# Ledger of designs, part 3: VH-VL binders against PRELI domain-containing protein 2 (PRELID2)

Target 1, 189 residues: PRELI domain-containing protein 2 (PRELID2), of Homo sapiens (Human) (q8n945)
Amino acid sequence: MGVSVDVHQVYKYPFEQVVASFLRKYPNPMDKNVISVKIMEEKRDESTGVIYRKRIAICQNVVPEILRKSLSTLVILCWKKVSILKVPNIQLEEESWLNPRERNMAIRSHCLTWTQYASMKEESVFRESMENPNWTEFIQRGRISITGVGFLNCVLETFASTFLRQGAQKGIRIMEMLLKEQCGAPLAE

## First folded at step 5 (VH-VL)

Design b09 (from s01b with heavy chain L34W S56D; framework fv_siltartoxatug)
Fold by ESMFold2-Fast, scan of step 5:
Structure b09 (fold): chain C 189 residues (1-189), chain A 121 residues (1-121), chain B 107 residues (1-107)
Amino acid sequence: as target 1 above (189 residues)
Amino acid sequence: QVQLQESGAGLVKPSETLSLTCGVAGGSFSGYYWSWIRQPPGKGLEWIGEIYHSGDTSYNPSLKSRVTISVDTSKSQFSLKLSSVTAADTAVYYCARDEWYYDLSGYFDYWGQGTLVTVSS
Amino acid sequence: DIQMTQSPSILSASVGDRVTITCRASQSISSWLAWYQQKPGKAPTLVIYDASSLESGVPSRFSGTESGTEFTLTISSLQPDDFATYYCQQYDSYPLTFGQGTKLEIK
């Protein structure tokens, strides 16, 4: 079983500006749940020019608070199961491959904290738009697979879907804010 | 050119563990998910699971209790272990690369030649 | 699990024909679908990804389209090398699932 959420955005800004904004996205006042981001690894491939980065993000685990505020008996039961994790923070591993020659960037993120109960993965691409070379296409797919929870699967799938959608929308809003702040108004058609 | 090659015993006894290794050459091992896919004789394809060079795995729920996929990044290899095999596990086993670079992963752009594993006493 | 249903199971055609193979998903998968070609005794090879994108090195006579949960693979002018079994695969949700296959054979 699994849940997927798909995002497709066109930023009316050149690729280089969009990538620069993405790399400076956190810390940000709009998302206080991201505690820290640390670069663990960075390599440049001499033949291709591709820049690989591995980052670890530490985020506040907000699932217990979201579930606590629901007041639903079924959600409370789900929260009791999640509380067994007793983790205050979630660790996310992000890997990115920036190709300056081809003007694209691939990003892969996955959760390191919940592996016993769930797999959470996010895959994203920034690339020059096919419609206009001064615009940047952003495609993202988030996937969550839940294991070993039996009759609670439907409740957890609903939460997983909401969690992925909220995260994607917040990320888009932060990027839009940063692009306007750093680069000015979007480029006209 | 990227090349994938399966290796391992072609005959496994019922109740034992099926063990296969996939060697990768000719391209980058890191930055891709690597999958195992099987095909029983005369039938269609079934995805078994995938692994990233970090060791992160996802398995088909129908096989999850019996499957372990592991990775050896220093050798550019990943391996499949399937426990408690029965005649239903007789199949050609393929390793494959999830295409990632530039676009979303989940489809397979390079495949090994496949190796037949027969479960028989 | 998302079920992928292919039709027809067997398709007989002649060289030069235009042929279409259909794949239907049991639920929405956006455009997250690939098509593979498999010849007897060989591994599958990628033909189309993202429903309509042609894999590098694949002849331009192959094309893919989508309409809702229905996907088609079209070969505009069938060549002898095209007789094979074709599989669709969704990558919207885990577990990844394949169609049962369509065997394209000589008339």
Scores: ipSAE 0.005, ipTM 0.553, lowest interface PAE 11.5, mean pLDDT 80

Design b10 (from s01b with heavy chain L34W, light chain S30R; framework fv_siltartoxatug)
Fold by ESMFold2-Fast, scan of step 5:
Structure b10 (fold): chain C 189 residues (1-189), chain A 121 residues (1-121), chain B 107 residues (1-107)
Amino acid sequence: as target 1 above (189 residues)
Amino acid sequence: QVQLQESGAGLVKPSETLSLTCGVAGGSFSGYYWSWIRQPPGKGLEWIGEIYHSGSTSYNPSLKSRVTISVDTSKSQFSLKLSSVTAADTAVYYCARDEWYYDLSGYFDYWGQGTLVTVSS
Amino acid sequence: DIQMTQSPSILSASVGDRVTITCRASQSIRSWLAWYQQKPGKAPTLVIYDASSLESGVPSRFSGTESGTEFTLTISSLQPDDFATYYCQQYDSYPLTFGQGTKLEIK
């Protein structure tokens, strides 16, 4: 049983520019929660031209701040009971498959830090828009699965939903800022 | 402000291995594809192959059995070895940087000055 | 392999002329085409990429257009510096391939 958040965004910029901005997204002054991003593995398929990348992102754990801002005694007690939420940083593993010939890119992200009774996963696709070849569609699904916590599941699911929604919104804002800064005004129809 | 410079022996005997190195200065070496392109005297351009800073390579099928491209990221260099050379391999050899913004082999925005390699006994 | 055919092979023109060089791909390459200028004894230099995008530092008299598998490079008012050999190159599919070249020479 889990919580999921779906995002569908159209960037009025060509696929190549959107992908370039995504790959250059971090470090970024607008999101200081991302501490570092390192490329761990890269491969190119000679027959298809697909480029596979594995990156590790180290992010500041914002769960304690979200819980503190709730001002709820029950929520604070939950945080104290669930010690895995107290780690200072979380690690995210990102795998991407860029297909430049077909103008699409698939991305999968996993949280490496939460493993015992919670997992966090994200699947994303950038592709050329069917509406206009100079536009790019971005489709993303974030999911947090929580098991083995019993009566606390409903409380944790509420925070998981908030965490995913805030992360998605921040990501979109950063991409919009980078695209305007690096590529100029969005393209008309 | 990227500068590429080819180096290596300008004369190679038939049946031996042609070996060239390209040094890169003035910009980041990592995050780009780097290519070798040749031009026989008085003729057009032929793409040989490319390498990413991670070591991933793609070769022109017409040369694949004879070509090896390698990279030394610590020195910002990449190298070409072409085995079993014949007079047909006499050409000016260029190294070049592939367009990065798509992170794919594409067009070439910076070129070395070229080095003539003559295959003769 | 994708074959790139340029026409004409040799083009004679005068300073001030509008000059058009054509490149045809043997199959669809989308807009994944670049144009290079090569002066005698020098390395090629990028002029146009993505069929119609002008490389930074290249004079605005250069422009590129596309129509299906046909691509053109146009110089609106030829200058002495523009006499050179021009090559098109596709980067849609491997191996990367070049046209045979068009030599632009003084009439």
Scores: ipSAE 0.000, ipTM 0.454, lowest interface PAE 13.7, mean pLDDT 79

Design b11 (from s01b with heavy chain L34W, light chain S30Y; framework fv_siltartoxatug)
Fold by ESMFold2-Fast, scan of step 5:
Structure b11 (fold): chain C 189 residues (1-189), chain A 121 residues (1-121), chain B 107 residues (1-107)
Amino acid sequence: as target 1 above (189 residues)
Amino acid sequence: QVQLQESGAGLVKPSETLSLTCGVAGGSFSGYYWSWIRQPPGKGLEWIGEIYHSGSTSYNPSLKSRVTISVDTSKSQFSLKLSSVTAADTAVYYCARDEWYYDLSGYFDYWGQGTLVTVSS
Amino acid sequence: DIQMTQSPSILSASVGDRVTITCRASQSIYSWLAWYQQKPGKAPTLVIYDASSLESGVPSRFSGTESGTEFTLTISSLQPDDFATYYCQQYDSYPLTFGQGTKLEIK
């Protein structure tokens, strides 16, 4: 079974500033779980102006911390058999398609190191707001799929949902901080 | 092919206002920041400021009190005014397209040919 | 302001040589660095962006590397067309700043 979390946020800043802040987001003191981010591939489509970028992020594996704080003794004993606990860090692959002409950016991320027992995928879009062309709309959907752990699925789904929600909130706070530091006060109507 | 072309008076008297225009052709004007950069004879490059097609500007603090950049989206052009000029403002002035996606200001993928402005009495 | 310092100011080399030009930022700029080539009487042209990404149409003999606040531009086998002044530029923070330039000249 899987869980999903949906986010909809309006940043009262122009599209170009929001995208620049997003690409500059890591490393950041508010998110110590992200160790490094490296660009692996980048290309530009001359016809459309679309810029494709592939990045690899190395992040601390937080599953052991979640187990310690959130799960019962029985669940912890069963979870210790899952291979996801055996790696200190995880790798996330991020692909993005930036369209400067249409003022939108699509992002797709997935976990490379989690095993058949768990997977994580995330889709995001930044686009010019219809309400105000100087504002930017951000829509994101994160999904965690849990397989091969039938006895624990209900418990793990509850904590996976909390984990995705907290991650999304942290990401929004970091973006708000960066936009304020780099671009000044939001553009109010 | 994107082409940028500077135009304006090549000779300005001390204390007057330097005025230049950059015309953009062959590509999209919207969705990019557009910058002015200068280079005094025999010296390096200095960023003056940038403008987005909506009119949002950022200026080099060292020049901010004297600089105004404006945009005319209908003509695909943007302009620089630098007031109270002195001999230190003698330079080749370039307009350039900002590739904006790594920060608020980026690197410059297309440049105009440059225009020499001499400040002399 | 972020200060960009290039070394050397002048580099003399021969065709076929491997040459390296260095640029140092006064504070962290991540990978937000570009390199430009400028020939006498001409506008600068983009060579490298994001510290290590080769601009379309630029020969593969050009490469960029980064280590902390130190950045290098390397030409693996120098060609006659490569003699020019090279500038680095940071785009981490306003104002955008350039290095003072490195003039690559014939030995």
Scores: ipSAE 0.000, ipTM 0.453, lowest interface PAE 15.6, mean pLDDT 79

Design b13 (from s01b with heavy chain S30R L34W; framework fv_siltartoxatug)
Fold by ESMFold2-Fast, scan of step 5:
Parts: sequence; structure tokens; C-alpha cells
Structure b13 (fold): chain C 189 residues (1-189), chain A 121 residues (1-121), chain B 107 residues (1-107)
Amino acid sequence: as target 1 above (189 residues)
Amino acid sequence: QVQLQESGAGLVKPSETLSLTCGVAGGSFRGYYWSWIRQPPGKGLEWIGEIYHSGSTSYNPSLKSRVTISVDTSKSQFSLKLSSVTAADTAVYYCARDEWYYDLSGYFDYWGQGTLVTVSS
Amino acid sequence: DIQMTQSPSILSASVGDRVTITCRASQSISSWLAWYQQKPGKAPTLVIYDASSLESGVPSRFSGTESGTEFTLTISSLQPDDFATYYCQQYDSYPLTFGQGTKLEIK
């Protein structure tokens, strides 16, 4: 069991502009499932220059919609017995380490809701492109595993995989929109 | 220098719960995933599960609901409980750190020395 | 689950030899593969990550390559300290899985 999604994107914009757009990405009209994002912790390491940020995002719980779409009486009956899946919102924790000296940024995201039933984590890296120092590489891996809800594990993992892939594509589109809006046309080198 | 050390009873009776703790010293505990991996005598390695300092976990489905991993961030420790043990659970148990900064991680850069747990009556 | 098939199970070689150990994934894992060295009575230690990246402190005689779902670990000039069991591990998908190991022993 378990699913993974990989993303590799090149943004033809300088690292600093890409990072700034990423940090200002939400809330955004293109993604109404993200309700709010709050910075919980921020600190700078004076020796390395690395900036650590912890953010918490509150998102709409789409599990009820997913289960409604299944049209399976057995799935619906079993879901009614698992009250933990009925929460209205999901909390996601994001930690990031920005290294302005080396022009890279590492990001970790986890689902805090349903911790004992679902594991969803993403690792992402933004870094200066080896092809062109005015371009930025974005590499992301998402992994999803659902346990502890019996035969629903596979059903929910299938839908979670689709959700993760659509979320990744939506995130890329939002970033491209923000970069064009805030920074102008992509660099043509 | 990051150092991991396993501790716990080396002998567990069948049907009881195996309990181990991993202490971490010499480096940051926060910001990493921490895993349990086991190796039955003369056999290969099997990943049991992982935990983040926030308490977020992922478990190997082959061990079903028998596994619980927990974390105590204030002590820089994480623990494994494996319930309903049988002779098949006899193994050396390792704790390990998932390296994460460069690119995408999921491999283990630091390992504890391992602790043998024998399941016997 | 992704199955990692490692071959050979036992490899006998002499100091100075070039040796190659192979690992095959049951499906695509991109470059998300690590190699570990384990000496008797000791914990495994990381040798290669991301299929071909040498871990800091590991001798340059170790190298990794990939071709589709096939991965190899090569030791270009075997030293006495290299006799050990080697394991590959994929980290593309949950659960994380290891190969069954290759024991490299002295001829």
C-alpha cells in the first residue's frame, strides 16, 4: 500500500522571486479548499543564514465528498462508524528552511488531522537551476498512506492520490500566475 | 555527530508487547523522520515505520495494526510498541534517521547499533 | 508493494577485483534507491543514495548506476574492508522496501 507523486518543474525566474511567490501563494482564489495559512514560528540561524518557518494551513475536509461519490452502500455504512473522518477541516503543517546564501529552500509538509489513520507528507526543494542561474528548479515528492480504517484504506488512498496530483498541478499553475503577475514575463535565456 | 541508541527488554514472551526506545544525541531531533527497521537472524532488512517530531506516523502494512510508534520531543526519543508477538518477531531492531535536506529523502544516514529482541517462552 | 530483487545472493571475489551487485525494482522507482553496507554484528551504513550519489566519507571506488528498473553497485578495486553484505533500498513508495542482500565474501 501507499502512493507517491513526483513533480519536477523549472520556473524561468530567479530563485528569490520564486521563493517570495511561494510564501505568498495562499490564500488564493484558484484554490478555495485552503481556508487560511498562519506563520506559527520563524527564526534565523545567524551562523548559516538559514531561515526556518513553520506554517499551519487549514483546509476543507473533502473526504465526505469523496465517499459520497463512491456510491457504495458498504463504504458509506462503514464511514458512518468512523467518526474521526467527519471533521470539517484538515490541518497541514509546513516547515521550511530557506538558505539565501546557497539559493536553495527545503520544505516539509504533513497532515496533522487523522495522524493515526493517514500519513500524508511532501518534501520539496527549490534551488537555483544548473542550466541557468536566473532559473529555479522545483522538485517535490508526495507520499500518502492510509491505515487503521480497514478496507477503506485502498479506497481512500486512491482518492487521496488523485487529490495530491491535482493539488500539485494547481500549485504549479498558481505559482506561474503569481510569477507572471508580480515579476513579468519569464526570462528567455 | 549524530548518535542513536536503542534500549528495551531483550526477551519478550509470546502474545505480549515488545517495547523499545531510541535515544538521539549529538544533532537536531526536530525536522527529521525517525524509523524503526528490523532484521531477523540471518535474514534481510524490513522497514517497520517512521515518525516525525510532530507525532505524524507511517507504518508498514505487513505489520498490520500491531505497531505503534510514539515520540517524546522533549527527551529526543521515539519508541516502538509491537503487540501480540510471536517467534517470527525475533530480530535485531534498529532505529535510524531519514536524511532529508538534499533533494528528496527516504534513505537512512545514521543507524543505532541495534538491539536483539528474542521472543521465547 | 515494490519488490526489490537483488543478485547474486553470494559473490566470492579477491582483493583488487572489480565487482558489481545488481538490484531490480518490480516497477519504476525513478532514481530513488540507496545502497547500504553491513558488516557482521554491525548496523548498516549508507554508501550510495539517489542511485548514483556517493555518501560523504565513502571511498571513491564505490559507484552506482541505473538503467530503467535495474540498479548496480560497483566496487572498482576491492579492498579487504569491503567484504560485507550489501542491501539496496527503494524510497519511491510506501512501504519502504529492501533487497534481500548480497554477501560479498573473500575467495
Scores: ipSAE 0.006, ipTM 0.541, lowest interface PAE 11.1, mean pLDDT 80

Design b14 (from s01b with heavy chain S30Y L34W; framework fv_siltartoxatug)
Fold by ESMFold2-Fast, scan of step 5:
Structure b14 (fold): chain C 189 residues (1-189), chain A 121 residues (1-121), chain B 107 residues (1-107)
Amino acid sequence: as target 1 above (189 residues)
Amino acid sequence: QVQLQESGAGLVKPSETLSLTCGVAGGSFYGYYWSWIRQPPGKGLEWIGEIYHSGSTSYNPSLKSRVTISVDTSKSQFSLKLSSVTAADTAVYYCARDEWYYDLSGYFDYWGQGTLVTVSS
Amino acid sequence: DIQMTQSPSILSASVGDRVTITCRASQSISSWLAWYQQKPGKAPTLVIYDASSLESGVPSRFSGTESGTEFTLTISSLQPDDFATYYCQQYDSYPLTFGQGTKLEIK
């Protein structure tokens, strides 16, 4: 079974400011689950002006916390039996293509942890809003599929959707705070 | 226009390794996933796996123990190796692009013409 | 794995007919579905993505709809060029999976 979550958000700030805030988003005191982000590769295409960047993020494993908050004894007992899920940190690979000429940015992320048991992928786009050129549209799709941990597969997938939505909400909140702090009040409708 | 072209041996002996390469021309190799898909004669399509220019891969679990996909960004090429082949691996092999640069996707917008690989002694 | 089931397996029709091909997912895939057309001896080509979005360059007689886990591909007025095998594909979860195909042939 798999889980898919879609996010669509409009930031009432120009594209350049939103992208700058996104690139400075971590480390951030509002999200202590992200431990570090390292730039592994960066290059520019001279013909198109597109800037490619590859980053590795190290994040706190929040699966134990999610399961701990469950009131189900069965879920807790299953977690204790499946040692494969007990890693301290999760590694994410993020690649981005920033197109300054077209005022858009595409982002792909993968989870590098648990690759034999889970597929976790995310695609995102920042682009100039069709409604107002001073606003930035953000569209994101996350996909999670979990296999190989027995009947815990369905339990973890029921939480995956909530986890993705909560993560997206926290990310949006962090972006709004950074934009307000660095760029001032949002542009009026 | 983007063009994909498969190449490699059309005949492979049982128990050996099937090896194919896909060359990409007419567009950017960066920013896309590149997939291998196969089709046994008279049957449907089966996704084998995908690779990104960074070398990040995802494989069909049914083939994961036998499949390796690799990338050579300097040549705009990616390759498939499938080990321990049997007659069941006889198929037309396609390479394809997952288009996503400014749109969310997981579908294939450009395909190579396909190359038949027969597993026979 | 998500199983994609197409119906019918074979469909006989005449030029000018309205034809509908169905694809059912074994579980929810939202709108993450594409349709491909494959002519004999050729590679598949993309027709519809995101369940209902028409690929650039594809004739407007092609359309897609969704209802829960059931998806349809409709050709409003069949042309000779449309006789082919059609495949659906889900991209909600890995592994990516295709339907078994529907062969659209001349009546």
Scores: ipSAE 0.006, ipTM 0.533, lowest interface PAE 10.6, mean pLDDT 81

Design c01 (from s01b with heavy chain L34W D98V; framework fv_siltartoxatug)
Fold by ESMFold2-Fast, scan of step 5:
Structure c01 (fold): chain C 189 residues (1-189), chain A 121 residues (1-121), chain B 107 residues (1-107)
Amino acid sequence: as target 1 above (189 residues)
Amino acid sequence: QVQLQESGAGLVKPSETLSLTCGVAGGSFSGYYWSWIRQPPGKGLEWIGEIYHSGSTSYNPSLKSRVTISVDTSKSQFSLKLSSVTAADTAVYYCARVEWYYDLSGYFDYWGQGTLVTVSS
Amino acid sequence: DIQMTQSPSILSASVGDRVTITCRASQSISSWLAWYQQKPGKAPTLVIYDASSLESGVPSRFSGTESGTEFTLTISSLQPDDFATYYCQQYDSYPLTFGQGTKLEIK
């Protein structure tokens, strides 16, 4: 079975400021696991105004260190057989569709490194809040699915649920900090 | 080789404001949260609050109405003010650096030596 | 607030002993726990972070383990320099909270 985490957050900042902060989110000293982010592709649809971006993020692979904390010698020995767990960094591909006219942005991310044994996918939306046009609603779903690693699937699934929870909390807090540093105090009402 | 050093008056009168400063040397001040922790004589540790080098703060709710933490990045310093003190505020006050890697408040990897503040007339 | 409870409050031991100190969280804190050592008149120093990671410069006789909301600090062969008060601290959520401390003293 796979594991998932859902996020629903309202940022009390205008859409344009939230999107700008999101695009400048990494690299960040608050998240040492993200090493670099590069824009690979960007194009604009002149009829709709939609801006498509493809970015690649390089992140530290923390799974080997978590497995090394295990008290099971069998788990450690089996880790040596799974070469993808030894990779020092993982690559995440992010695609985004920013619609400035409708004031919304869709984002899809997935892991490029683990495709043989695991998949990690996130889908996110930023949109103008229906409650207040100067606020921004953020909805995100993250999913990790693990296959083909035998009895290690249970160990990795337990880790995956914690990893997704921490990632969601981290993302929200980094955004709040960036918005305050870039844009000042949140807008009330 | 990060070094933290507390300074300030060791005796404060009841109802007055306790004021301490922490100087940081030997490492980067930017990119870290900096924290105040206290320890009453013969008792355990209590977290007071923290400040990011840019000025964003988080305080223990039990002290929030009385506490202010501020930062002076040009001097690599941060300060604690605790208003309306009573005998219950008598403690050793420590400053510390916060280390973390997920977006949680963290653990304290470097501590100042501590300074005793006594609340007495 | 998350409450951290340590046991025992006082532990008497001899040099060379294996000693274990326990810390229990009132709710799940994942692995977000640190252990500190404090000698009389001194500031606390970090021993273990992330429940089981040994701080640089700390002797390998120190180790940490976790099982649900229960955390342990173990010293495999007690040395004279290890007699101190030990505190656990959670950093899963605000406010940050410490255990009440375990005093390790000479038997």
Scores: ipSAE 0.000, ipTM 0.448, lowest interface PAE 18.5, mean pLDDT 78

Design c05 (from s01b with heavy chain Y102F S105T; framework fv_siltartoxatug)
Fold by ESMFold2-Fast, scan of step 5:
Structure c05 (fold): chain C 189 residues (1-189), chain A 121 residues (1-121), chain B 107 residues (1-107)
Amino acid sequence: as target 1 above (189 residues)
Amino acid sequence: QVQLQESGAGLVKPSETLSLTCGVAGGSFSGYYLSWIRQPPGKGLEWIGEIYHSGSTSYNPSLKSRVTISVDTSKSQFSLKLSSVTAADTAVYYCARDEWYFDLTGYFDYWGQGTLVTVSS
Amino acid sequence: DIQMTQSPSILSASVGDRVTITCRASQSISSWLAWYQQKPGKAPTLVIYDASSLESGVPSRFSGTESGTEFTLTISSLQPDDFATYYCQQYDSYPLTFGQGTKLEIK
């Protein structure tokens, strides 16, 4: 009843450039499922220099599209019975803590829309690479838990797997494009 | 700085609802998940579920829909309700926190002391 | 669900011994494993996280290793304070699952 994805990526760019690109990642033509991103809160801790940001992203719910491609009457009937699948958009809350002094950034995201039948959480870290101080290590773990839907679990697992895998893959590609566009060629070894 | 403490009735009758609260003395919930974990006498640990300060929850499927976790940020408290209890639900119940800051985490570095709940007629 | 199997269930040893406790996952969990120590009547305490990272304040005689789906907790020279039950826990995927425990007792 759970699905997870792990990402470990090295961007051959300095930490400051990677963080700047991450904060400018959306809106992006490569991912039209992200409709909007709004900053809800921003605070700086004067003693530590840590910058806290809270953002809300509105994304298109892709579950109906996945189900639409099915030829199964049973899958269509199941979709109509589960209210969570009928919402047009999903909302994601993102909290980030940027530490410029230690050159790291922690990010936690979770879904606000799927509160009864499913939950999603994602944790990410950007930090200076141990291999080269001019490179940035990105580590991400995403998890989706599905509860209380019985015979629909296999269908929802397929969605969860697709959502996490494609999301992680798109995110990496978007970051690579932004870094090349805004910062030039990757730094050599 | 941060201390977790469980509270609630130690005796629950079969078929009724078990209700526990976890008080958090540290007062900051930003970026933290809080979990409930139980341990029947003489047995191992079982994860029940977790909650984020926004109210987002994740539950162990083995408990079906008997479990509800809720948060009261104004009181710095999290609560567990487990319905339709049986003798198999007799256990020490712990609340525990996982860290968020610059760690990818789902492990528990801070635990409450635990509270024994006995299900008996 | 990911099943975590610990061996042995009971381990008898003497102060000064080197002991190893094993935990096996039913599927790949990368390095997403923690070890806890639980003394009678007390809550568990974290010993190792990310398979091999020593928690702050834990004595250096404790260490963790990984090989595929097999994980070990080693105590290089047992002290009296180390006799306890040890649990492994995976945090690769939901639901979070624990091993059944290994009781380390005096020989």
Scores: ipSAE 0.007, ipTM 0.539, lowest interface PAE 9.7, mean pLDDT 79

